# Designs tried in a protein design chat: VHH binders against q09150. Part 26

Target 1, 302 residues: q09150
Amino acid sequence: MRKEYLVSHIEENAHQADIYSLNVVAGNLWSASGDSKIKKWSIGDAEHSLVEEIDTPHKLGVHHLATSLDENVVVSCGFGQDVYVWNPETNEFRDLGNNAQHPSECWSSCISPDGQTIAFTSVDGRIAVWDNPSDCKISELDTKGKFGLCIDYSPNGRFIVSGHQTGQLFLISTETGRLFHVLSGHTSPVRSVAFSPGSTLLAAAGDSKMITIYDVLSGDQVGQLRGHAAWIFAVAFNPVGDLLLSADVEGKIKIWDIDTMECISTQSETDGAIWAVAWYKNGFIVAGADKSIRWYRAAATE
Short names: E, the ipSAE of ESMFold2; O, the ipSAE of OpenDDE; V2, 0.75 times the mean of E and O plus 0.25 times the DockQ between their complexes.

## First folded at step 13 (VHH; framework vhh_gocatamig_d2)

Design r13 (at its last look DockQ between E and O 0.06; V2 from the best seeds 0.00; counts 0 for: pae O 8.6 > 2, placed apart)
Fold by ESMFold2, look of step 13:
Structure r13 (fold): chain B 302 residues (1-302), chain A 119 residues (1-119)
Amino acid sequence: as target 1 above (302 residues)
Amino acid sequence: EVQLVESGGGLVQPGGSLTLSCAASGFTVSINALAWYRQAPGKKRELVAAITRGGSTVYMDSVKGRFTISRDNAKNSVYLQMNSLRAEDTAVYYCAAYSYLRYSGSEYWGQGTLVTVSS
């Protein structure tokens, strides 16, 4: 059934540059921006107050952020092709693999739910898997030059998926460290990938303006979600896994019912690109080029 | 479609000044950072200065206090004010743009403008 969502709070100028990444974990929203800052915001009240502001070593801005479930490990990537791992309690940043074991041109990163494994993509098409406690590379897939634009770790810890400039997706088994599937369906850059919370489905979207849904184990495409008229930079499954949130560079936000593969809500934003989305409770959060964070909550039906 | 156009290079005496400018066009979304790099013959290209959309700046150590980077967001333009020039500053200076829409193996680059510091 169609649901209505209404803006419940706007934090205008939450950052001094575009907000490229959002992550909801525990009681906090994490935001990362081209202003080189990471900020934490309270989820548990209507004001969504700033909890903490973190100056990062990313000199040219931060565009990707991932956190472990317990918030003890954070990984961030920036426009300088730099990647850092840090503990939020100490705010000390560690260069990931500064002994030349990883590609010098990192773009996107993800972290396992328990914080033990980090994976990242590179401009030259390498996908590296890193053991966080020992700070060493444990495996690498060479895609032979396919610029990796996005990456995600499955909630069950068994898979990593990356999306690439060619439109291909590479699904890697963490148990073997080997390629599990190469997924087709996109012929344009893939900008966002996300696993469902049960780790049985994954969504991929990008410049094709379509969202593809794949069955993880078989590698088969099980759905296409059509309706965006612009490039899609963010997708996210809700915690139950029955809804998908998507947003595009023209400010359109769509919510999809995964059981029916139908769009059940569209919100229009005229303030520019939306780079990042996240779910919280029975609502969602978006952020992007207007430097603001917008909080939505589900309205009463009818 | 995307273009970066540098101007302002030339021959200058040691101790002199130049202003470099670069106009970025054809970008459909915001540019997160604009930067100046330089490359002398036979040497590696190196970052001279960068400025983010939010106004934060980065400078290489040898130019701090002598060079100033600034940006006009409305024009998508970046400027490098170069004072107290030295012979070691002789190089081709390149404008670069950092965009979240990156889809190629390289950042966006201009063709360069030559700065020569010589008596």
Scores: ipSAE 0.655, ipTM 0.837, lowest interface PAE 1.3, mean pLDDT 88
Fold by OpenDDE, look of step 13:
Formats: sequence, structure tokens, C-alpha cells
Structure r13 (fold): chain B 302 residues (1-302), chain A 119 residues (1-119)
Amino acid sequence: as target 1 above (302 residues)
Amino acid sequence: EVQLVESGGGLVQPGGSLTLSCAASGFTVSINALAWYRQAPGKKRELVAAITRGGSTVYMDSVKGRFTISRDNAKNSVYLQMNSLRAEDTAVYYCAAYSYLRYSGSEYWGQGTLVTVSS
């Protein structure tokens, strides 16, 4: 069944450059931009007011942002292949990117549900897991030069998945620190990966213009979502896990029914690239090249 | 204006060798990775091998130890040395070039060259 969504709010010029990452945690929206700023926005009010603006040490902008569920730790990745951990309580940044113990060329990062573990990919194809806040390396997988473009932590904390330029996905068990699956299905770069809320499914998308749904435990492909005409840069499951949100470089937004594997909604209000998406309540949020944060709400169904 | 031109395909007997070449031209941005794909009749296109600018390589399992990908950055060319060819290696082989921007990328394809392995 098709669903209708309406634009409920547009924050024009939310940032001074492209917005590359969005996270919804603890009732707040976090955004990160090429302008080297991280911003926190209210979800509770209709105006979605700016709550906090953070000037990061990134010199070349921020393209990935991970926020712990309790908002006690924020990890940002910059275009300089620099990584910082921000503590909201102290307003301090720790430089992880310049630490000789950390992999060089860091690109994407994610935080465990408990906030005690940080995982990240590197341009040279390493997937590293580190303890927070001790910054001790727990494990590392070397894919031998396969650029890791994206990474996600399963909500149950049991798995980490990364997408790579080769189209491969590496699923790692956090229990063993070992490779659990190498997932196939893409032959071009994977730009975004996302676990379902129940940690049972995994979505992957990128330059193939399709989204592949995997069973996490078996590693089997359980579905393919086709419909995008351009490279997909973001995917996200809704909190219930029955819908998937995706967006591509041409500004097309699609909502998919995971049960039927059908597209149930398409939005195209912008022609600019959308780099990031996030769910909130019964709606969703997108941001990208037009520097705005666009809020959507589900239309009332009678 | 971007062009990828493959060459070196042809008919070869099982156990034989063949070297594919691909010359890339017309790029306005640097090429980060070069790759070879193949598509057999009735099958999906699959990655055979890829090589990064730094020289890191990846191979599909079935060609590991038999195929070698290499590149010449000065010539913007990529090569695929195929040894111990098998009938199942029969496919149209495509050259691909990737330009990875910090937030996006571009993908380019050649027209393909046919490799037939048959006795």
C-alpha cells in the first residue's frame, strides 16, 4: 500500500556546506556538514529549533557522524581522514585520526549501542574496533586495500558491517572479533549500510542503484529493492523495521515496504544530492547538497 | 568524452593464457581504481579483479592464482593476465574505471572484449 508523505518543515541553510550525515538519538537530530560544524536540532517542537552548534577541529569538513544513544559521545570523521571524539559534558575533542595506533585514512565510524566501542573503516581497507574511552584496539580486519565507505553497528551489539568500494560487505562478529560473513550482491561501491532494529536484517546500497536486503545470520540475500535511477548514498530502517528509507544522488527519496519489497513512496522535492537520511516518529529527515534539512511527516490516513 | 578501450580478447584453448588491456582516456579527474568485470551468457556481470591507485588488488575466488591485474598509471591503463584459462572463464570482459571523490564518485565502462575458452 502506498504511503503519502508531506514536507512539514525545511530548515534552509542549516549549514554553510553540504550536509553529509544525520543521526536521530534521544529525541534530537544531529547533523554534520562540510562546513566542519555539528549541529543538534530539536525534534519536539514544530520549528525544530537549533539546540546546539559545535565547532569541530576538522579543517576540511565532516562527512560521517556517529552519536551514542545516550548522547555522551560523538564521533566525527572528516575529509582530512581525521577522526575526533567529542564529549558533550566537557566539550572536549579527542584526536583519534592522528593517533599512530589508529589506522590511517579513517573514513567511516559507528558506535556500539552501549557507547563503549567504536568501529571504523579506512581507505586502505581496514576495519578496526576500539574500546571507548581507553582507545585500545580490540580487533582489526584487513581487507587488503578495499576502501571501506560505510559502517554500521547492529542494535543488539553483536555485529558490525562495513561496505566497500568493491561492492563487498564484511560482517564481523563482535563476540569473536572475526569475520562472520562476506556478503555478495553488489559489484560496485556500497555507500550505505544499515541494520534493522531487530538486528535480523541488513540493507546495503550504493552505486549499483539497488538496495540489497540480507539475513544477518545466514548471510543470504532475502530481497532486492530496485527503482532508483542514480547512486544511492543513504539507507535507514524505520524504528519498527517494516520500512526502509533511501535517497540517491539525484535527490530522489524512496520508502520501501520490507515485507513486499516494493516502493511505497517517492519524494523528489529537490534535484540536489541527498547524502543522509534519518527516521523520526512517523516521518523522516533528509539532507544533502542544498544545505537544507528537510522534514517529512506521514500524511493522515483515514 | 571518457573512453575505455579493451583489447586482447579472443579464442584460446583450455589451459592457455591471454592478456587483456584497457586504455583509459578523456578523464578530467584522477582515476582511483581500475577493474575488470566479466559477463558470461545468461549470467550477471561480476567483478573479476580490481586494483587501486596504490596497487592493492582484489580478485574473485575462482580466478585467484590464475589471473593477475596490474596497472600503469602513466598510461592510464589496466591489464589482466589470464593464465590457466578454463571454459567457465568464457565471457565478455569489461574494463571499468572509478573516480572516487571524497563524497561521491564516477564510474566508467568499456565496450567489452570477448574471451572464448574452448578446445
Scores: ipSAE 0.010, ipTM 0.234, lowest interface PAE 8.6, mean pLDDT 91
ESMFold2 (binder alone), look of step 13: mean pLDDT 81; pTM 0.810

Design r14 (at its last look DockQ between E and O 0.85; V2 from the best seeds 0.00; counts 0 for: pae O 2.2 > 2, unsure alone 64.0 < 65)
Fold by OpenDDE, look of step 13:
Structure r14 (fold): chain B 302 residues (1-302), chain A 119 residues (1-119)
Amino acid sequence: as target 1 above (302 residues)
Amino acid sequence: EVQLVESGGGLVQPGGSLTLSCAASGFTVSINALAWYRQAPGKKRELVAGITRGGSTVYMDSVKGRFTISRDNAKNSVYLQMNSLRAEDTAVYYCAAYSYLRYSGKDYWGQGTLVTVSS
């Protein structure tokens, strides 16, 4: 069944450059941009007012942002392959790890549900897990040069998944620190991965223009979502887990029914690339090349 | 294939000025960030200046007030205006491009252009 969404709010010029990452945490929206700023926005008010603006130490912009569920830890990755951990209480940034332990060429990051573990991908194909705040490396998997473009932590804390330039996904068990699955289904770069809220499913998408749904435990492909005509840069499950949100470089936004594996909505309000998406309440948020944050709500009549 | 081509380097006297240019090609979308690096003999390559797509700039301390980085997004080009040049500015200057869409998992670099500041 088709579902209708309407634009409820547009924050024009939310940033001074492309917005590459969005996170909805604890009733707030976090955004990160090529302008090297992180911003926090209110979800509770209709105006979605700016709550906080953070000037990061990143010199060349931020392209990935991870925020802990309690908002006590914020991890950002920059184009300079620099990584910082921000402490909201002290308003201080620190480097993650040290020169001897820190993986080179860090690209993407995610935080465990309890906020005590941070995982990273690197350009040279390493997947590293670090303890926070001790900055001790817990484990590392070497994919031997396969650039890791994206990474996610399962809500149950049991798994980490990364997508790579080869199209491969590496699913790691946090219990053992070892590889649990190598997931196939893509032969081109995977730009985004996301676990379902129940940690039972995994979505992966990228340059194949297709979204693959996997069963986490078995590693089996359980579905493929086709319809995008361009590279997909973001996917996210809604809080219930029955819908998936995706967006591509041509500005197309699609909502998918996970049960039927069908597209139930398409939005095309912008022709600019959309780099990031997030769910909130019964709606969703997108951002990208046009430097705006666009808020959508479900229509009253569906 | 992604290519970066630097130009504008040369010999200049102390106190002189040069403008470096770098043209990026082979990208399907605009470059997210552009930067200039330099490497002097026997030294490590270092960031001189960077500019984001939105126009935010960063400079190394020793060039602040003397160097200006700018970009043309439509041309995927970056420029470095160098004024009040000093002998210590002598180096091979490299253009770098950063892209969210990169395939190879590496940053893109030009071949470099030599800047020599000497009396």
Scores: ipSAE 0.176, ipTM 0.648, lowest interface PAE 2.1, mean pLDDT 90
Fold by ESMFold2, look of step 13:
Structure r14 (fold): chain B 302 residues (1-302), chain A 119 residues (1-119)
Amino acid sequence: as target 1 above (302 residues)
Amino acid sequence: EVQLVESGGGLVQPGGSLTLSCAASGFTVSINALAWYRQAPGKKRELVAGITRGGSTVYMDSVKGRFTISRDNAKNSVYLQMNSLRAEDTAVYYCAAYSYLRYSGKDYWGQGTLVTVSS
């Protein structure tokens, strides 16, 4: 089923620097930028409006952001090797940079849907899993120096996947705390991973310019999506799980049908890198190097 | 090959001024932030000043009003104008670069340039 998407709104210069992360949670869009700000935008009644601008303690910019489903727990990672966990209602930031249980040089993080568990990747290849309420480490996987570039928590809470500089993916069971699968298929840095909403599939993409689709339980590669001509920094499944959104460093946006493994839409509204994507309603949102946030909506069907 | 090259260090009297510069080469895609760090003997390396691609700046408290960081995005260069220098500013100063495209375990740091403030 072929779909058309149209730009419905552009927030030009939404940030003063590149926008590296987008999260859609609980009626809001969260954006994080190299300008050291996190911004919250309404996707409800006052759609597109700025709800809040948060001056973070990150000194050199923010590049990763994860938010619990209820918006009560946020984790952010910055270029200064600083990591904060905080509650947006109070704006009380807990600095994890000096915590002895936190892995050195954290790069990317994710949080379980219920906000109870946080996981981190690191430059030195450690993947740490933390219990947020007790502020202590539950487990750690040592990948022996494989820089972890991206990480995601499955919507059902049962798995964590990380993507690494080597092209390997490490899939961890949260039930056992142990490595479940090591997934191969990429030989270049993996920049983005995402679980499907049913937690049965995951997608991985990066510098190889292709997207691989894996069955979570078996660890088998079940598809490859080819068509990007540049490095892919963002992938996301839609809420139904039948479509995948991807974007590259040359500004191309693609929508893929997961049942057929075919590209059904390509958009090219900017020639700058797109670092982040998110689905909302029957459309999607992208942001990147041009400092703007672009909202897309599905065109009316015939 | 990625390189950061500092220059401009030296011996200066208290109350004097010095300009540090750092040229970054071998980067093919965006540098989000450039920063100066310093390390005095027996102390930890500390952030002195940083500047993002958007022009936002940060300074450590002890240098605010005395030091000014600036950058030339087209040349991937960063500068630190140091005025009203004090003995406690004596340190090796390091240039650092921060990029979202990083995938190497090695930091993007220069070799350092020594600043000595002494009569």
Scores: ipSAE 0.641, ipTM 0.835, lowest interface PAE 1.3, mean pLDDT 88
ESMFold2 (binder alone), look of step 13: mean pLDDT 79; pTM 0.801

Design r15 (at its last look DockQ between E and O 0.29; V2 from the best seeds 0.00; counts 0 for: pae O 4.8 > 2)
Fold by OpenDDE, look of step 13:
Structure r15 (fold): chain B 302 residues (1-302), chain A 119 residues (1-119)
Amino acid sequence: as target 1 above (302 residues)
Amino acid sequence: EVQLVESGGGLVQPGGSLTLSCAASGFTVSINALAWYRQAPGKKRELVAGITRGGSTVYMDSVKGRFTISRDNAKNSVYLQMNSLRAEDTAVYYCAAYSYLRYPGSDYWGQGTLVTVSS
């Protein structure tokens, strides 16, 4: 069944450069941009007011942002392969990129649900898991030079998945620290990965213009979502897990029914690339090259 | 083989202008962040300007309003327009690429081009 969404709010010039990452955590929207700023926005009010603006030490902008569920840890990755961890209590950054103990070629990161573990991908193909805040390495998997472009932590904390330039996904068990699955289905770079809320499904998308849905435990492909005509840079499950949101570099936004594996909505309000998406309540948020944050609401059904 | 080749450096008087070019081969610049660095004698290499895949730009404070970084994906090149040059801008300028895809190296550098600002 088709579903209609309407633009409910547009924050024009939310940043001074492209917005590359969005995270919805604890009723707030976090955004990160090429302008090297991180911003926090209110979800509770209709105006979605700016709550906080953080100037980061990144020199070339921020392209990945991970925020802990309690908002006590914020990890940002920059285009200079620099990584910082921000402490909201002290408003201080610690530089992980210059720490010899951390991967020097870090690209993407994610935080465990409990906030005590940070996982990283690197350009040289390493997937590393670190304890926070001790910055002690817990485990590392070497994919032998396969650039990891994206990474996600399962909501149940049991798995980490990374997408790579080769199209491969590496699913790691946090219990053993070992490789659980190597998932196939893509032959081009995977730009985004996302676990379902129940940690039972995994979505992966990228330059193939296709989204593949996997069963986490079996590793089986359970579906392929086709319809995008351009590289997909972001995917996200809604809080219930029955819908998937995706966006591509041509500004197309698609909503997919996970049960039927069909596209139930397409939005085309912008021709600029959309780099990031996030769900909130029954709506969703997108941002990208036009420097705006666009909020959508589900239309009331009679 | 991935290569970055800088050009356009030279001697210029204070207040003058110069345009640096960097031609990339072995990869497509459109899938990379690009940057210009400079290194003066006895100093550390420093970021001058950067441009992301999406076109976002960043500049060091001392060159804001004077320098402009741009990219031409069709020509697989990046440029640095330098206006109102000062003596302190004298340095070897390097082109750099940060890959969005995996290549033999994670960061690629040119050989550098010398810019001398002197009266």
Scores: ipSAE 0.025, ipTM 0.450, lowest interface PAE 4.8, mean pLDDT 90
Fold by ESMFold2, look of step 13:
Structure r15 (fold): chain B 302 residues (1-302), chain A 119 residues (1-119)
Amino acid sequence: as target 1 above (302 residues)
Amino acid sequence: EVQLVESGGGLVQPGGSLTLSCAASGFTVSINALAWYRQAPGKKRELVAGITRGGSTVYMDSVKGRFTISRDNAKNSVYLQMNSLRAEDTAVYYCAAYSYLRYPGSDYWGQGTLVTVSS
């Protein structure tokens, strides 16, 4: 059955440049932008209010942001090949770029739910896993030059998946530190990957204009979601795990029912790219090239 | 096809001024940042100045207060106003662009323009 979502709020010009990353955690929305700022927005009593604006050390803009569940650890990646790890309470940034073990040109990052482990991709195809407290490398997978465009950490802490410009996905077991599966299906750059909240499924999307769904343990493709006419830069499972949100570079937003593999909602809000999505209560939030943050709610959530 | 074309280099006396220009074309999405790098003989290429789409700037320490980077988003162009030039500023200057669509084989560099500061 189709499900209706309505725009409930638009924060026009929330940033001075494209908004590349959104994260909803601990009652807050975090946004990261090419203007080199990270902003924190309330999703509680003072909903939509700007709580904090953070001037990051990223001098050429920030494009990836990940937060631990308790918001005590944040990792960010920028266009200047810089990666910072920081605690919002202390407001101190650690520059991973000055670490001798740092791989060249980091691009995308993720963090374990408890904030203890950071993983990131590089242009030269290395996938590195770092211990956050000690700031040292735990392990590394060398993909032999396959530029890693996106990465995610499973909610159960057991897996990391990366998506690459070749279309391949590399699924790594965190318990062994070794490659668990190489996932096929895409022949074009993979721009976004996401684990389901139960960590049993993962979704991958990109320039092929389709979304593939994989069973994590078997590595088998269990579905394809078709309907986007443009490159897909963002996918996310809702907290229950029965819906997937996706958005493309032409401004289309789609909601998919994972049990039926059917599109149940399409929104066409702007001409501009949507770079980032996040689920919020029974609705969702998107942001992108128009510098604005758009909140949606389900029509019958009141 | 993405192109970056620099212009405005030349020979100038110490204390003089030059304006470098770079026109960017062929990008399918917005350019997040534009930058100028330089490379002197026997030295590594280094970032001179950068500017984001939102107007935030960065400068290397030795050029602060002497160089000004600016950007015209409508023309997809970036400029470097270089004042109070010194012999140490002699180098080939390169324009660079940063896009979210970056991947191997899509380097966004110009061919360079030579700046010579000498008596």
Scores: ipSAE 0.616, ipTM 0.814, lowest interface PAE 1.5, mean pLDDT 88
ESMFold2 (binder alone), look of step 13: mean pLDDT 80; pTM 0.808

## First folded at step 14 (VHH)

Design r16 (framework vhh_gocatamig_d2; at its last look DockQ between E and O 0.35; V2 from the best seeds 0.00; counts 0 for: pae E 8.3 > 2)
Fold by OpenDDE, look of step 14:
Structure r16 (fold): chain B 302 residues (1-302), chain A 119 residues (1-119)
Amino acid sequence: as target 1 above (302 residues)
Amino acid sequence: EVQLVESGGGLVQPGGSLTLSCAASGFTVSINALAWYRQAPGKKRELVAGITRGGSTVYMDSVKGRFTISRDNAKNSVYLQMNSLRAEDTAVYYCAAYPYLRYSGSDYWGQGTLVTVSS
């Protein structure tokens, strides 16, 4: 059941520095880079033209970007542990670092499907949920110093998951605001987490070079995907949920069949690290150290 | 334990050059953002230069074209080459690390190294 993918487009020098985050929302691609710029790209045209560029006040680059489904809210996290909430339409932004009520040392963020809630991980191990746009804290979980490297919001809005340096995942119920599961399976930093489209599965990966698939409700491990030889920095389910995309610091891209738990494709066009991945249509997009945005399409019509 | 140790500071004449070094331990510089800050007497600490995880650099306006930040992955160190030094560059210079891994904790700072530019 091997699948072939082809490079369909390369946007060379899409940014002036490494690209650390990609989000596909409402037919657009959002990218964030170490050059402290956020860019919006068209998916609909063959050229994938630049649509919008935001010059951020981040001094040391942007490493995480969250975008609401309606594109009304964009949250950027920088290496300086600075965080901004953007309105892309007006280019207005809120500096959360200047909010005395907002915790410092935020690292990653995610936005609820309805755009009304933003969740953050912090370097000191807090998982905080905030109301948008009031910037009032709704809930907080303190893991007692376990650095949260990544976070995701389930598409059904019922769960938040964060990955941590210890390898632990904390799954939080948005209904109760309480811890739902502590998921084990990793003993090294988890750098990427992703819910399946149906919110039934959860993928986690990082320095273990392994991807673990969890059942969200039971908390059980469903599978472990082995094959990467380097740290994995990004995982993402396709829109249907039957495939998983992963990429590592050596530039290897892998596609996994979730049903069989097998790798069905490997791409190696670059030796540079790939920091971010995203699905679009029947293909996918990757970006990383080579500063380009690379678009892939399935070779066969599916 | 994460440590940053600065060195290379000293007395230099205006127009002179100096290279500051920061040796890092407890984390890998190649996967972290690093920066040099300085604090002059009676002034607030300010960002002088930064280098991102990907190697992109940023400089404060007053040092552009004069200062260069770089890193040596093999030596796990970050450097600040300072040319055409001016009296206003006199300050204690600090090396900072912004964590990508928890081992590097929050913001880590060295003890600082004094740079004095005087005729």
Scores: ipSAE 0.234, ipTM 0.675, lowest interface PAE 1.9, mean pLDDT 91
Fold by ESMFold2, look of step 14:
Structure r16 (fold): chain B 302 residues (1-302), chain A 119 residues (1-119)
Amino acid sequence: as target 1 above (302 residues)
Amino acid sequence: EVQLVESGGGLVQPGGSLTLSCAASGFTVSINALAWYRQAPGKKRELVAGITRGGSTVYMDSVKGRFTISRDNAKNSVYLQMNSLRAEDTAVYYCAAYPYLRYSGSDYWGQGTLVTVSS
């Protein structure tokens, strides 16, 4: 197992505040920051040049960003508990956080791959599912006050998962709009959830300093990844689904082999928190409290 | 467990000043984004000012240049200095924190602190 990753580019001060979210889609890296800006960066050149800078209406900054696979629908969430759905081509923002049909105090959101369905968590523990084209609520699950910290939509469109301050995960079937599983195993806040690209596995991580892997259909725990010494705020499966990337609030980055459930790489380039991670072709990207974006590429083997 | 306690409101004439305080317990303000909101009678709560963990500040347009948000990490507190007050600033003011660390909890909208600006 000969795994090495090297820093290939650092964009110092990519934003004027912490970078909380990264998304790779359609040849671009999207970054979202507490400076209330969203920026697009080119994947395709070695300098990873800034393509676009977007001033958002989020007055307190942006902490969650989700994009449809075709980049036609973007959802952003800010520290003002505001949520916008917008078209990247026009940058025309539709305010969903103040819609009477949606919960106030929204925290995190995700969007279906085709952009048709949006889901939200809230501080008061509601999980709402919303049909984007018709602008109406499909369903809502009341967790009775369990602050929802993170949410993800499965790539196959069939499931939504939310992670909560209590450590619980709620897995919802999009076909029925109803709860499919309540997943246990974490007893501390869950800060990040991610589906595997085949939608068969689910990773959850947070303040417990461990990552739990679940089989989506059965709801069973199929592995635990231990090795972080600090809270984990970001996890992501690579596009193949055989590797998991994780990062913690002390700047530690780990790559995990999902077939063996073992850590195969550890990197540490900063002692500051890493809030966001993403995979791109043959490498990964991290960003966080130092306002910088770091690109890593896999080293040539032997 | 997590508490935010607002204080410092009162009756003030137009053009006057007030300093609002928010004491936090059960979490550390230095590791959170912090904000002040206000709610006037019959209106939804609106963001007034915010400060990110990295120190960036934001203000609603109508208060920019008049209000200043700050924090004191030693006292675990956040403040809103309000100058040149106008009648439209009359509202109950609330502070909020958005935790990212282990001692995080839900934000709780307590009683707030009433600011009344009237002749």
Scores: ipSAE 0.012, ipTM 0.407, lowest interface PAE 8.3, mean pLDDT 83
ESMFold2 (binder alone), look of step 14: mean pLDDT 80; pTM 0.808

